VHH binders against E3 ubiquitin-protein ligase UPL5 (UPL5). Designs and how they scored, part 19

Target 1, 342 residues: E3 ubiquitin-protein ligase UPL5 (UPL5), of Arabidopsis thaliana (Mouse-ear cress) (q9su29r532to873)
Amino acid sequence: SPEALHGGLFMEFKNEEATGPGVLREWFYLVCQEIFNPKNTLFLRSADDFRRFSPNPASKVDPLHPDFFEFTGRVIALALMHKVQVGVLFDRVFFLQLAGLKISLEDIKDTDRIMYNSCKQILEMDPEFFDSNAGLGLTFVLETEELGKRDTIELCPDGKLKAVNSKNRKQYVDLLIERRFATPILEQVKQFSRGFTDMLSHSVPPRSFFKRLYLEDLDGMLRGGENPISIDDWKAHTEYNGFKETDRQIDWFWKILKKMTEEEQRSILFFWTSNKFVPVEGFRGLSSKLYIYRLYEANDRLPLSHTCFYRLCIPRYPTITLMEQRLRLIAQDHVSSSFGKW

## First folded at step 4 (VHH)

Design u23 (framework vhh_brivekimig_d4)
Fold by ESMFold2-Fast, scan of step 4:
Structure u23 (fold): chain B 342 residues (1-342), chain A 122 residues (1-122)
Amino acid sequence: as target 1 above (342 residues)
Amino acid sequence: EVQLVESGGGVVQPGGSLRLSCAASGFTFSDYAMSWVRQAPGKGPEWVSSISGSGGDTLYADSVKGRFTISRDNSKNTLYLQMNSLRPEDTALYYCARETVYDSGYLTFDYSSQGTLVTVSS
């Protein structure tokens, strides 16, 4: 159970620098990695944006799915309160349902581009042509496929007998979108909201919270901004252990990082912090300062990191060339992987 | 030779205050993050607080947040722990520690074998 998983993970980390902000951040990372794992069938990736997740309608097959979604709501509320980046994004449709808002045609563009294009064509087709072709034979029904079996859902009373025409096609599209995207995950959204509410103060209900945001605001809270990384801001929020800021190796480090491509810089940031993106407000928005710790003994060792503490460990490299080689190696290892990428 | 000498411990009543000091020598003090670690009788060591080499960042265990303040004076190579609103549960040997990372990759603490005893008596 999620409760047992929570207890087990916390107990394991107690043996390694237990009781601190780092333990809390590592817990969120592991829990979210498990919740949003495609193998668990709780969440589904958006077809046109693999970074975004919405509840999987098929999760209903598991009798415990209400408990899992309630737990997820609690986890996300706690992460937002503690300014922890969970590394996932919500699908626009899921976001709107959490806000209690109606889903429009424009809202499904990134969720289901094929359906978006189809519905757009229905709405934009010449009225006379549409009506002369009997509304393309459409009636007020939604065709569904579940476990390989096709079924028909009426969008309104006697929907199978009601033809779509140029005068009612907007209503048809509105009802079709609601039944396709909102209704199938209604219980999951309800349970998530319940968990979310239980973790917030009595003054902040979930619909009120999400209604006050644009999706881009929530993206920034959950993952961070996509603007180029400011190396000066990064340096300003970095402290040192075993090095002086004036050491040659520290000067080399920032020079190398500044000369790297944006992709390489994000790879270094991910290695160091488990985050690819900086909060919208900059490095001051991170839950901790960053640290460069000196590794003792092997002067040619690859860097190490303790991401829960934003700690990058490097030896006192004898040359800038060796440091650059080592930093590029860790940047390359990360380039082939991404949180939320299979 | 790294030397850390703790002082300032003693017997105090619940609700009282104590200030611990740690005199460091044998290394460049300002280059290292420093920590306070305590060990209560019959229990394992518990991390209490850390401070960066510059003094620009501090961290506290949840059990001491709002009651303890860590600070340092790099000109005197001295680490401090101001302990307020002391509780019987704070009774322990308190150790000053230098934070290091070796090839094992784990954060390690170089600390004194002596410590300073804090007893909070009801």
Scores: ipSAE 0.121, ipTM 0.622, lowest interface PAE 5.3, mean pLDDT 81

Design u24 (framework vhh_brivekimig_d4)
Fold by ESMFold2-Fast, scan of step 4:
Structure u24 (fold): chain B 342 residues (1-342), chain A 121 residues (1-121)
Amino acid sequence: as target 1 above (342 residues)
Amino acid sequence: EVQLVESGGGVVQPGGSLRLSCAASGFTFSDYAMSWVRQAPGKGPEWVSSISGSGGDTLYADSVKGRFTISRDNSKNTLYLQMNSLRPEDTALYYCARETVYEGSLTFDYSSQGTLVTVSS
């Protein structure tokens, strides 16, 4: 239940805050995976980019939704303060509302192409032609259709009586976009911002924080870069303990990793660091160097990791075949999330 | 074989400073991450700080962050711990240790004999 979830997350949060950064990184990832789960009514995935999330307008049906959005704001603020990747991306409209910025026509181009095209035609139509056709009969209203029933929402006081013409059509389009995309989630954005501000001790308003960023900057902070992982960059930021860089096992390790699929490489990175993506800056953007530690017993055992210190622990495997089998096993999603982490 | 020899311990007043040194021999010093670990009277060992083999990365326990600085000189095979703004709670036997992993836990395969640091008026 929501009460049980809320109470449990609060208790886990206090416990994790008392532990090391790597344990916190894994906790943030798991908590955010649950918060942004589409099965929960808090957030919706963007239609054309399933990696991006916006608050669900229908979340208002749940009387606890303000608490959940406030909690989410606190979690995201803490993740950003600790430079933790949480594995989620925000929709452009949600980002702009957090920044206190106006949503423009260009901002909805990839969100709602049909609305974008319609509004663009209204703005680009010849002024005399538009006016001679009485603004196509348009007034300052938003027409909605639900289950065959049409409803009319006024965009301004007496909007039903205010005709659209060549002189006011820009204002009409601006109000349409605001009412369609910003207004339906205004309360959720407000509650998220409250939680976010609380964690910043009211010293940095959310608008100031988000206003200084482009969406791509926030993407990098929340999830990291989407470019293929550079194995050379990964190796350049890796040190060894109990192995020499020239050891045959180290050569095998990088050779195997380079031959892995991108998905397998990201699974290895997650097992090692609790991050699935590399920062936009590359491996130099991680909070620490990565380390490969030698295990002195059990030459055939699975790798282990200590994510607090970006440590991957492997035995001196006797063959490349055995090393590859062990690495591929931990690269499987269900294995890499549970075995050998501490 | 592998040896870690400490120096620099002593008695200081609260707010004072001390620098510990650890001379390493018998292994390729730059290939190993090194730690400082302390044990206060009647308590278990507490990890204090770590430094990577190259010296390019350092980690600190929250209790010492901002006050202690770990460093190393690989040309001299020596590890250092600069301790500033010392508190009575920092009173402990301090060990330098070579990092390793045993059964999935950070551990130490070699450590020094320990140097006493006493913070009292």
Scores: ipSAE 0.000, ipTM 0.378, lowest interface PAE 11.8, mean pLDDT 79

Design u25 (from c13 with T100Y Y102W Y107R; framework vhh_brivekimig_d4)
Fold by ESMFold2-Fast, scan of step 4:
Structure u25 (fold): chain B 342 residues (1-342), chain A 123 residues (1-123)
Amino acid sequence: as target 1 above (342 residues)
Amino acid sequence: EVQLVESGGGVVQPGGSLRLSCAASGFTFSDYAMSWVRQAPGKGPEWVSSISGSGGDTLYADSVKGRFTISRDNSKNTLYLQMNSLRPEDTALYYCAREYVWDESGRLTFDYSSQGTLVTVSS
C-alpha cells in the first residue's frame, strides 16, 4: 500500500479546540471593545489622548456598576496572565490609582491643562505677594458645576473657613488634585482591584503588580508597541514545516512582507495570530512561535491560518507575483477578518 | 527513504512511567514539527502532543497535560515522549508522525508515521 512505501501509517487527524488560544484571544479583544464602548457609560476617553480610558464617575448612576468594574478587573487580569492584547490603554491617573500611588501636579498636565496651569501659578507665585492678596481669596474647597448645579466640597474639616496662604498652598493643591481626580473614581478603582485580585495568584496584590511598572510597560502589555514591525525579528521567530528557510518561496515571502505598508503587515499579523501589535520586547513576547506550513493542494490558492497554533499555511507558489497577489488579498481588512482563518 | 522507528513501549502498572523514543532518518529532522498520536483498542486515532522543529514550542492534549512531556534531540534525530502517572486509559498503540497540513478546515494530517509501539497500563 502507499502508506507502507513511506515506512508508516498515514493518518488524518482533525486538530481543533473549542477553547484554543486563538479563540480566547478573540474573546478577550471583543469583550474589552464592548466594556470600553462609550455607550456603556463605564469608561470615558481621555480628552487629550482618545486611545486612553478612565472610569466614568457618573457610572454610579447604574446600580450594577460595581459588578461591571469587578468583571473588568477579572478580564484584564486574565488577559495579562495569558499575554493577550486587548487593544485599549489606561489613562495615567487611573494607572497611578491602581498602583496605589499619589497623583502629583505633573501627572494631570495632559488630563486637565487649565487646572495644571492654575495650580502651578498658585505654587510659583511670590510668597509675600500671595499673602498680601489674601491667598487670592481661596479657601480649602473644591467648587463643581454639573448640569447647572453648583456644589461645594470641603477638602478638609472646616475647609470653607480655612484660607489658602503661602505656608499651606502645597497642601491645598495636593488635596484639590486628590478630590478632583482620585476620589470621584475610588469606588470603581476598588471594584476593579477586587476583580483583578480574584483572578491573580493569592500571593500577588494588584497594587504590587502596577507599582513596579511604568505606564509604558502596561501599554505594551495591553496593546503592544506602535513602532513599525521588524520583519527581521518576525522572521527570527518563525519556523517552517514542509519548507526550508533557504527555499525560494520563503525568501519571496519575507521580501513581499518587507515591501508591504505597515497597515498590510499588521493585517497579515492579525490573519496569522489574531494579534494586531507586537509586544514592546518584540516577537519573543508573543505567547507562541510562528509557523509557516506547506499546503500540498492547489499551488494558486489563498493562504490559510490556524491562529490557535500561530500557523500560516501556504502552497508552494510557482511565482513571486502570484504569492504577492494572494498575500495582498488576505491583507485587506474585509478579507483577513472573515475568510480563510480558523 | 523516510523512516520513523519507535522504541520504549511495554507493560506498566497504573502510576508508572515510560519513555518512548522515535529515531528519524531520510530527511532533515530539524526542519519538521513532529507529533505523537495514539490509538486505543477499538477507537480512532487521538492526537497526544506536538513539538516544533527547533523544540521551542510544545502542545499537549488536555488528557495528558501535566503528565506527559514531549522533547527532541536534533543532533541525534530522535523524538521523545516521557509518560508519567500512567492510567489504564493511556493503553494504546503510540505512533510518532511527521506533521503535514493540507486542507482548508485546519485538519492536521501526517505524511509519514511509525509502525506504532504498544503501551499497556494494567496489572
Scores: ipSAE 0.000, ipTM 0.346, lowest interface PAE 14.5, mean pLDDT 79

Design u26 (from c13 with A33T S52T S54R; framework vhh_brivekimig_d4)
Fold by ESMFold2-Fast, scan of step 4:
Structure u26 (fold): chain B 342 residues (1-342), chain A 123 residues (1-123)
Amino acid sequence: as target 1 above (342 residues)
Amino acid sequence: EVQLVESGGGVVQPGGSLRLSCAASGFTFSDYTMSWVRQAPGKGPEWVSSITGRGGDTLYADSVKGRFTISRDNSKNTLYLQMNSLRPEDTALYYCARETVYDESGYLTFDYSSQGTLVTVSS
């Protein structure tokens, strides 16, 4: 249930505040998986960018939604403080509202491309042509669609009676964007910001934090960078147990990894750490060192991993060819695909 | 209750074409990324293609890129997969899936699937 879930997550959060990085990382994975689960009414995927999330306007049907968004703000602030990747990206509109910035037409291009194109056409149409066609029949209203039912929201007093023309169309577009994107999630943004502020204390208000960033900077903090992975940097942040750094198997490992495609390298990283991307500052930005542990059984077996401890376990493979075959097998599982429950 | 009903499968010769459809109900279709996933006899499931809620972005598996086209009609709550230049290895049961879980590592998981539609490519 929502109440039981909220209580459990909050209790674990308080307990993890005083513990080590490995346990804290596991906690963030569990919490973020549940918060950003589409079956939970808190967040929705962006319509034109499947990587990004924004608050669900319908979350307000749950009387506990303010507490959930406050909790989410605390979780995100804590993740940023501890340099833990949460693996989710924010929609540009949500980011701008957290920064306290007005949402412009250009800002909704990736959030709602159809609306972007329609609004751009309204603003760029020749003034004489626009007015000659009665502003395309537009009035100061927002048409909403809810399970196929259309409803009308007035953007200003008597908006249903106020025609859009070449002199007021910019005001019309500004009000339309605000009502469509900002107003429906205003409460969720406020509660998130409250939780975020509580974790950062008196020195950094959330709007000041977000206002100093580009969306791409926040992306890097939350998910890691999309730049090619530096194998030399990866190796520099890896330690060994049961192998010497000078062992031929270790030389083979890094040689194979360097030869792999970017997609294969990200699959190995994911298998090893449950992270697909490296922090923007490189491997030094991870919450701990990575480890290669020796398995003492079956010199031809597949690698194993303990992701919460950044531990990859491999046997002392007798040939580079065998090691490459085994590593490529785990790299083939880079895309998680599963059928729904029967 | 989420319902997904696939159709359009059949038997076709190599080089032929088929168009699959998936009729969706029980949720706001335009809010969700939709995908096609297939399972060949004796093999595990393979993701084929995805399309964002309003159709602004699409993704394809390397094995089908350039041959298959995913599309949607949100006014009809319907997802499509246009399959051209079909090969014997495209033989599989094809499933329509709604994204329901976000993987923290950037991988997608799909919790809603249906009975599927069978595609057989034979000479």
Scores: ipSAE 0.000, ipTM 0.171, lowest interface PAE 18.5, mean pLDDT 77

Design u27 (from c13 with A33N S35T S52D S54K; framework vhh_brivekimig_d4)
Fold by ESMFold2-Fast, scan of step 4:
Structure u27 (fold): chain B 342 residues (1-342), chain A 123 residues (1-123)
Amino acid sequence: as target 1 above (342 residues)
Amino acid sequence: EVQLVESGGGVVQPGGSLRLSCAASGFTFSDYNMTWVRQAPGKGPEWVSSIDGKGGDTLYADSVKGRFTISRDNSKNTLYLQMNSLRPEDTALYYCARETVYDESGYLTFDYSSQGTLVTVSS
C-alpha cells in the first residue's frame, strides 16, 4: 500500500550502512523505482511516451497522498543537487505546472493527441460554419469518465447553459485544457513543490528553478542526454584497479565497446552504473569516475558490477573473443537490470 | 568475529596533516581489498579511497586525489590513510571497510566499523 511503501522507503534510507557515495545512488534508484511505479497509484505514464510521468489525479483517494508528493519533491531536489540520475522523465504538462506556466494547446500535443486534434479543429473551423451549426452543440462543460462513471464539470458559472461560438471558443479551449490537465493535480503539484523547495532552499522558489529550464534540460538532469555515447570520453573518465591502461585486455575492452550498437553500449553503461544515459555535458557530468576492477578468481566468468561506485568487475580474459562474448551477454536488458539492483 | 578499529582522528588546522589507522582482526587481511569512507555531519557517505589486497593498486576520489595516500601493512594487519593539506570540507567521521563477497544481485559488499574516527578541520 502507499502508506507501507512510504514507510518502507524511509526506513530503508535511515537503516542504510555507510558504504560510500554509491549508497545515495542506489537509494535514489530504488526509491524512484517505487515512487514512479504506476501500480503504486502516485504517478501515471504518459500515453505517447512511457518514460514520462505526471501525478495521478486518483491519488487523492489516499489521505496520505500530500505526504507522498512532498517526499517525492524532496527526493527529486536532492537527486538534482547531487547529479544523480533517477531514470524517469516528467510529462511536459507536469513540467509546466511546476514552472507555474499556463498550459497551451501546443503543450498537450504529445500528452493527449486526441484532445489536441479535437481542440485544434474547434479553433480552426470557419467562424460562419461553426456558428451556423450552433458551435457543434458544445457548451462550457468538461465531460469526464473514470472507472465507467461519467461526470459533467462546468467550466464557468452556468456553463451547461453557455453555448460555444466563434467569439468565445478560444476561452472555451483554454478553460477546457486547464480543467482537464492542470486543476486535477493542483494539490499534488503544490505538495511536490513544497518538498522540492524544502530540500533546495526556502529562499529559492521551485517555479523560479523550473521556469529557467527547457524540458530537454530537465530531461538531461533526470535521465541524461540521448546523444550517441562517446567511447573516447567514456575511456577518458575511467580508471583501473588490477589492470594497467596499457594492458591488452583494456585495449580489447574499448575496441569491443566501439564496435557495439548504441543500444548495446547503453546496456553496458546501465549494467556498470545504473544510468542508461550520459549527462548532456558528457562523462565529466557524472558524480564520480568509472572504474574497471580486476577479478582474480576465474578468468572466464561474467562481468559483475557495483553500481554504487561505478565499478565494473571483470577477470583477465585470455582472448578478445571470450571478452566480447561475456560483454554482449550482459548487454542484454534483462541481465543488466538484474545486476543493477541493490 | 571480524573487527575493524579506526584511530588517528582529531582536531587540526587547515593545511595540516593527519594519519588514520585501521587495525583489522578476525580474517586474513591480505585476501581483501580495503576502503576508506567518510561521512560529514548532515551529509551522506562519501567514498574516499581503496587499495587492493597486495597493496599494489590504489584508487582515490577526485576531491582527495593528490592530497591523501592510502597504504597497508599486511604484516601488521593495518590499513592507513595519510591526509595532507587538510581543508574544512574534509571534516567527517572516517570509516575503514573490508570488501567482502558478491551478494545475490552481483554487488560487492563491505563490512564497516560502527565507531569510525572523527576528523575536524577548523580554523
Scores: ipSAE 0.000, ipTM 0.164, lowest interface PAE 19.6, mean pLDDT 77

Design u28 (from c13 with A33Y D57E E99D; framework vhh_brivekimig_d4)
Fold by ESMFold2-Fast, scan of step 4:
Structure u28 (fold): chain B 342 residues (1-342), chain A 123 residues (1-123)
Amino acid sequence: as target 1 above (342 residues)
Amino acid sequence: EVQLVESGGGVVQPGGSLRLSCAASGFTFSDYYMSWVRQAPGKGPEWVSSISGSGGETLYADSVKGRFTISRDNSKNTLYLQMNSLRPEDTALYYCARDTVYDESGYLTFDYSSQGTLVTVSS
C-alpha cells in the first residue's frame, strides 16, 4: 500500500542522522536494477543509448504488468521527491508521453536512428523524383512483429491500398511515428502515471510535472551529472570525525582521490554514498554532508562505509602508499558492490 | 516505543558455538541497518557486524570474519548472530543496535541499543 510505503520512507528520513536516506538509496538502487533489467520484460534499452529505457510493448505478455508499471511509477515519484538518484535514464519518447506531448520526427533521432534516417529521406526527397518512383512502393501501413509473428497494421482505413506520395508523405510519417512509438506503450504509460500520481501531491499531476522539465533536467534528477567530479567541491562538503582536516592522512586522502581516474572516483563515490554520479548542482545537492570517520582497528584494514549518512570509515594509515592501495582496491567494481558498505 | 530484546548468551568452551537473537519492536524493522556490538570487560565497545534492511549486504569486523554470520528474519522482526569457532577473546557483553555511529571523539555510539547479553568463552 502507497500510504504504508510513503509513511515508512518518511519515518526513515525523519531519522536522517542515524539510518536516513542511505538505506533508502540502497533500496532504490536494488529495486530499479530489478525493474530496469533487460531480462525483465518491463523495459527495453534504447538502441543507440544503452543508459536509456522505454516500456516494452511485449510486457503485455505478463498479466501482472499493470501492477509492475504502477509500482515503478510510485518508486520513481518517491525517488524524485526525496532526491534519490536511481541510476536510470528515460528515453525521450517515454518522457514526452509522460508529459502528454506529441512525438515528432526529431524526437526519435536518438531512440531509433535507422527509422529517423529513413523518415528523413522520405520527407527530403525531391517531390518529382519521389512520385516518379511510385513513393518507393510505400503504402499507409506499419510492418510489425508481436511474439515473433509478422503483422501489418493499417495507419488509416484501407491503408494497404493508399500509396505514399509527395502530397501525403508528411501525414504518413506522422502516423508511422505515432503508431510505432506512442500507441504500443499507451497502457504502460497510463499505469506508470497512476502510480506516480499516487505518491506525489494531487496538485502536481504527471503531465504538469514532466511538461515543466527538459529531458536533461530529469536526467540530472534521476542519475546526476556526467561532468568530471570536482574533488575540491567534494572536500568542501566533507567533515571529519576522529581526524583533523590538517592531519597528514586527510591530506593524503584528497591527493590520492585527485590522482584517480574518473571511473575510480565514481567507484569511491558509490562505495561511500551508493550514488555513482554527483547532482547537477554539485555536492550541495546530496541529501547529506559527507563524513570521514576514523576506525580504531588495525592500521592496514580496508575502508568501510555506512551509506545511510555518507560515512567513509578508514584507519589512521601509516603511509600514503598503503592508503592508496586500500582505496584502489575498494574502487574496483566487484569489491565496491557488496563489501564494506553499511 | 522502540524496544530491542536479546537472548542466546551463555558460557561456552573454546571452539564452541552460540546463536544470539534480538527481537525488535516499535519501528519498521526492515527499513533499518542492524548491528551487533560487543564490550569486553574493561574495554570500550567494539563493532562486530552489520546487516542491511533487505539482508543483501553484510559487514564483519576482521576479528570475526569467517567465524560469525549475521542474519535477519524481517517477517519475525528478529536479528541473529551465529558465532562459530569461539575464542576466549570473544568474551564480552553483546548488544543488538539499530545502526551505529561514531561521535566527535571517534567513540562508537548507538542509535538505539538493547540491554545486552553476556557471552563467556573459557575452558
Scores: ipSAE 0.000, ipTM 0.101, lowest interface PAE 21.1, mean pLDDT 76

Design u3 (from c13 with S50D; framework vhh_brivekimig_d4)
Fold by ESMFold2-Fast, scan of step 4:
Structure u3 (fold): chain B 342 residues (1-342), chain A 123 residues (1-123)
Amino acid sequence: as target 1 above (342 residues)
Amino acid sequence: EVQLVESGGGVVQPGGSLRLSCAASGFTFSDYAMSWVRQAPGKGPEWVSDISGSGGDTLYADSVKGRFTISRDNSKNTLYLQMNSLRPEDTALYYCARETVYDESGYLTFDYSSQGTLVTVSS
C-alpha cells in the first residue's frame, strides 16, 4: 500500500514534425542506398575499388538525370553538415572534378592501368625515335569502343589531321585523359555541384570545399573509421535496461562479440545503430550511448533493434550456445541484405 | 512493490518554470531508465523525455527540447524534470514512468504512477 503499479503501457517514441539523430541517420542511409543502387544507373562502382562510386555517363538516357544529381548534391551536403556518415566513397576522378582540378596522368594510375602505361610510354619515348616513326601514327583523336563499335572523337579542331609529335605529345595526353575521364560526366558533376552549393552555402563554392581536402579526408567524413572495432570501447559505451552488467547473459554477449569476425561485428553494429563503421574518435563520437534492453516473451527469439535510440533488444537466453546462434543469424541476414537486397 | 510518486505540479503563467520530482521505491532505481510522459486534456499520452539508468544519456521530444531538462539522483532514488519557458500547450497531467521491456511489436513498456502531477499553464 499503496498497491504496486503494474500494467505497462505500450508506447512508440515518434516525432511527426522533426526527426531525432537516429531517424535522420537511417533516412540518409536509405536514400544513399537507393541513389547508389546499380539498378538506378545514376552511379557506377569503381573497377579498382568496389567501395567507390562515380557518375554513370549512361545516366543521360533519363531526361530527369540532372534533377537526380542535383538532389544527390543536396543530400551529401546535408550529410556533411550534420556529420552523418553515409557509407559511400567517391572515385578519385569524381572528387578532383568536384574540386575543379584538372585530371592528370598520375591521377588515373589506379583507375585505368592500361591507359596509364600507354600514355606514359608515349611521353617517355626518345623524341628522335618518336618523330622518326611519325608519332606512331597518332593523331589528336580518342578512339572509343562501345558495344563492339569503334567511334572517333576529335580532341581539338581538325584533330584527325593533327599529328602527334615530340613537341605536342603532352598536350595530346592531357586532352585524351580529359575527354576519356572528365568530359563524359561533366553535366552530372555540374548538377551535383549546384545542389551541394544550394544547401551548404553561397559563400563556400563546392570547388573551394573539395579543393582544401585530400581524398582520404573526404573518405573519413563520408564513411568514417575503417580501423578494427574495439569491443572494449563498445562495451564501455553500452548501458543496460532489464539486465544487470553482472548478468551471465551480458558476459556471454561480449565474449561472443569478441570471437566474431570483423564482418560479423560490423553487421551487428549496423543492426544495432544503422551505422556500419565507428566514428574516427571511437564510440564516444556517437550521438548517444548504446543500450541493451530486455525483450519480452520467448527466450529463444531473434534480437530486435530500435536504431533511432541505439537500442538492441534481446531475451534472457538460457545458454551461450543459443545466444551465439541467434547473434550470428542476424549478422548473416544483414550481410545478405547489404549485398543483394534493399 | 514498485511505487512512483510525483510532485511539483502547479499553476504557472506562460514563460514560467516548474520542477517536477518523482520518488521511486520497490526496485533498484539505478538499473532502470526513467521517462516523463504527459497527458493533455482530451488527448492521448505523449512521451516527453527519458534518462538512462546511470544518467549518462538523455532524450527529449522535439516539442520540449531546449526548454526541459531531465535529471536523476540515484542516491535519493529521485527523478526530476526542470521545465522552463512553459507554454499553454504544456498543460497536462505529468507521469513518472519506469522503462521495462520491449514487446514483440517493438514498443517499449512502462510502469506508470497512478497519480500523476498536474501542470497548468495559463494567464
Scores: ipSAE 0.242, ipTM 0.719, lowest interface PAE 4.0, mean pLDDT 80

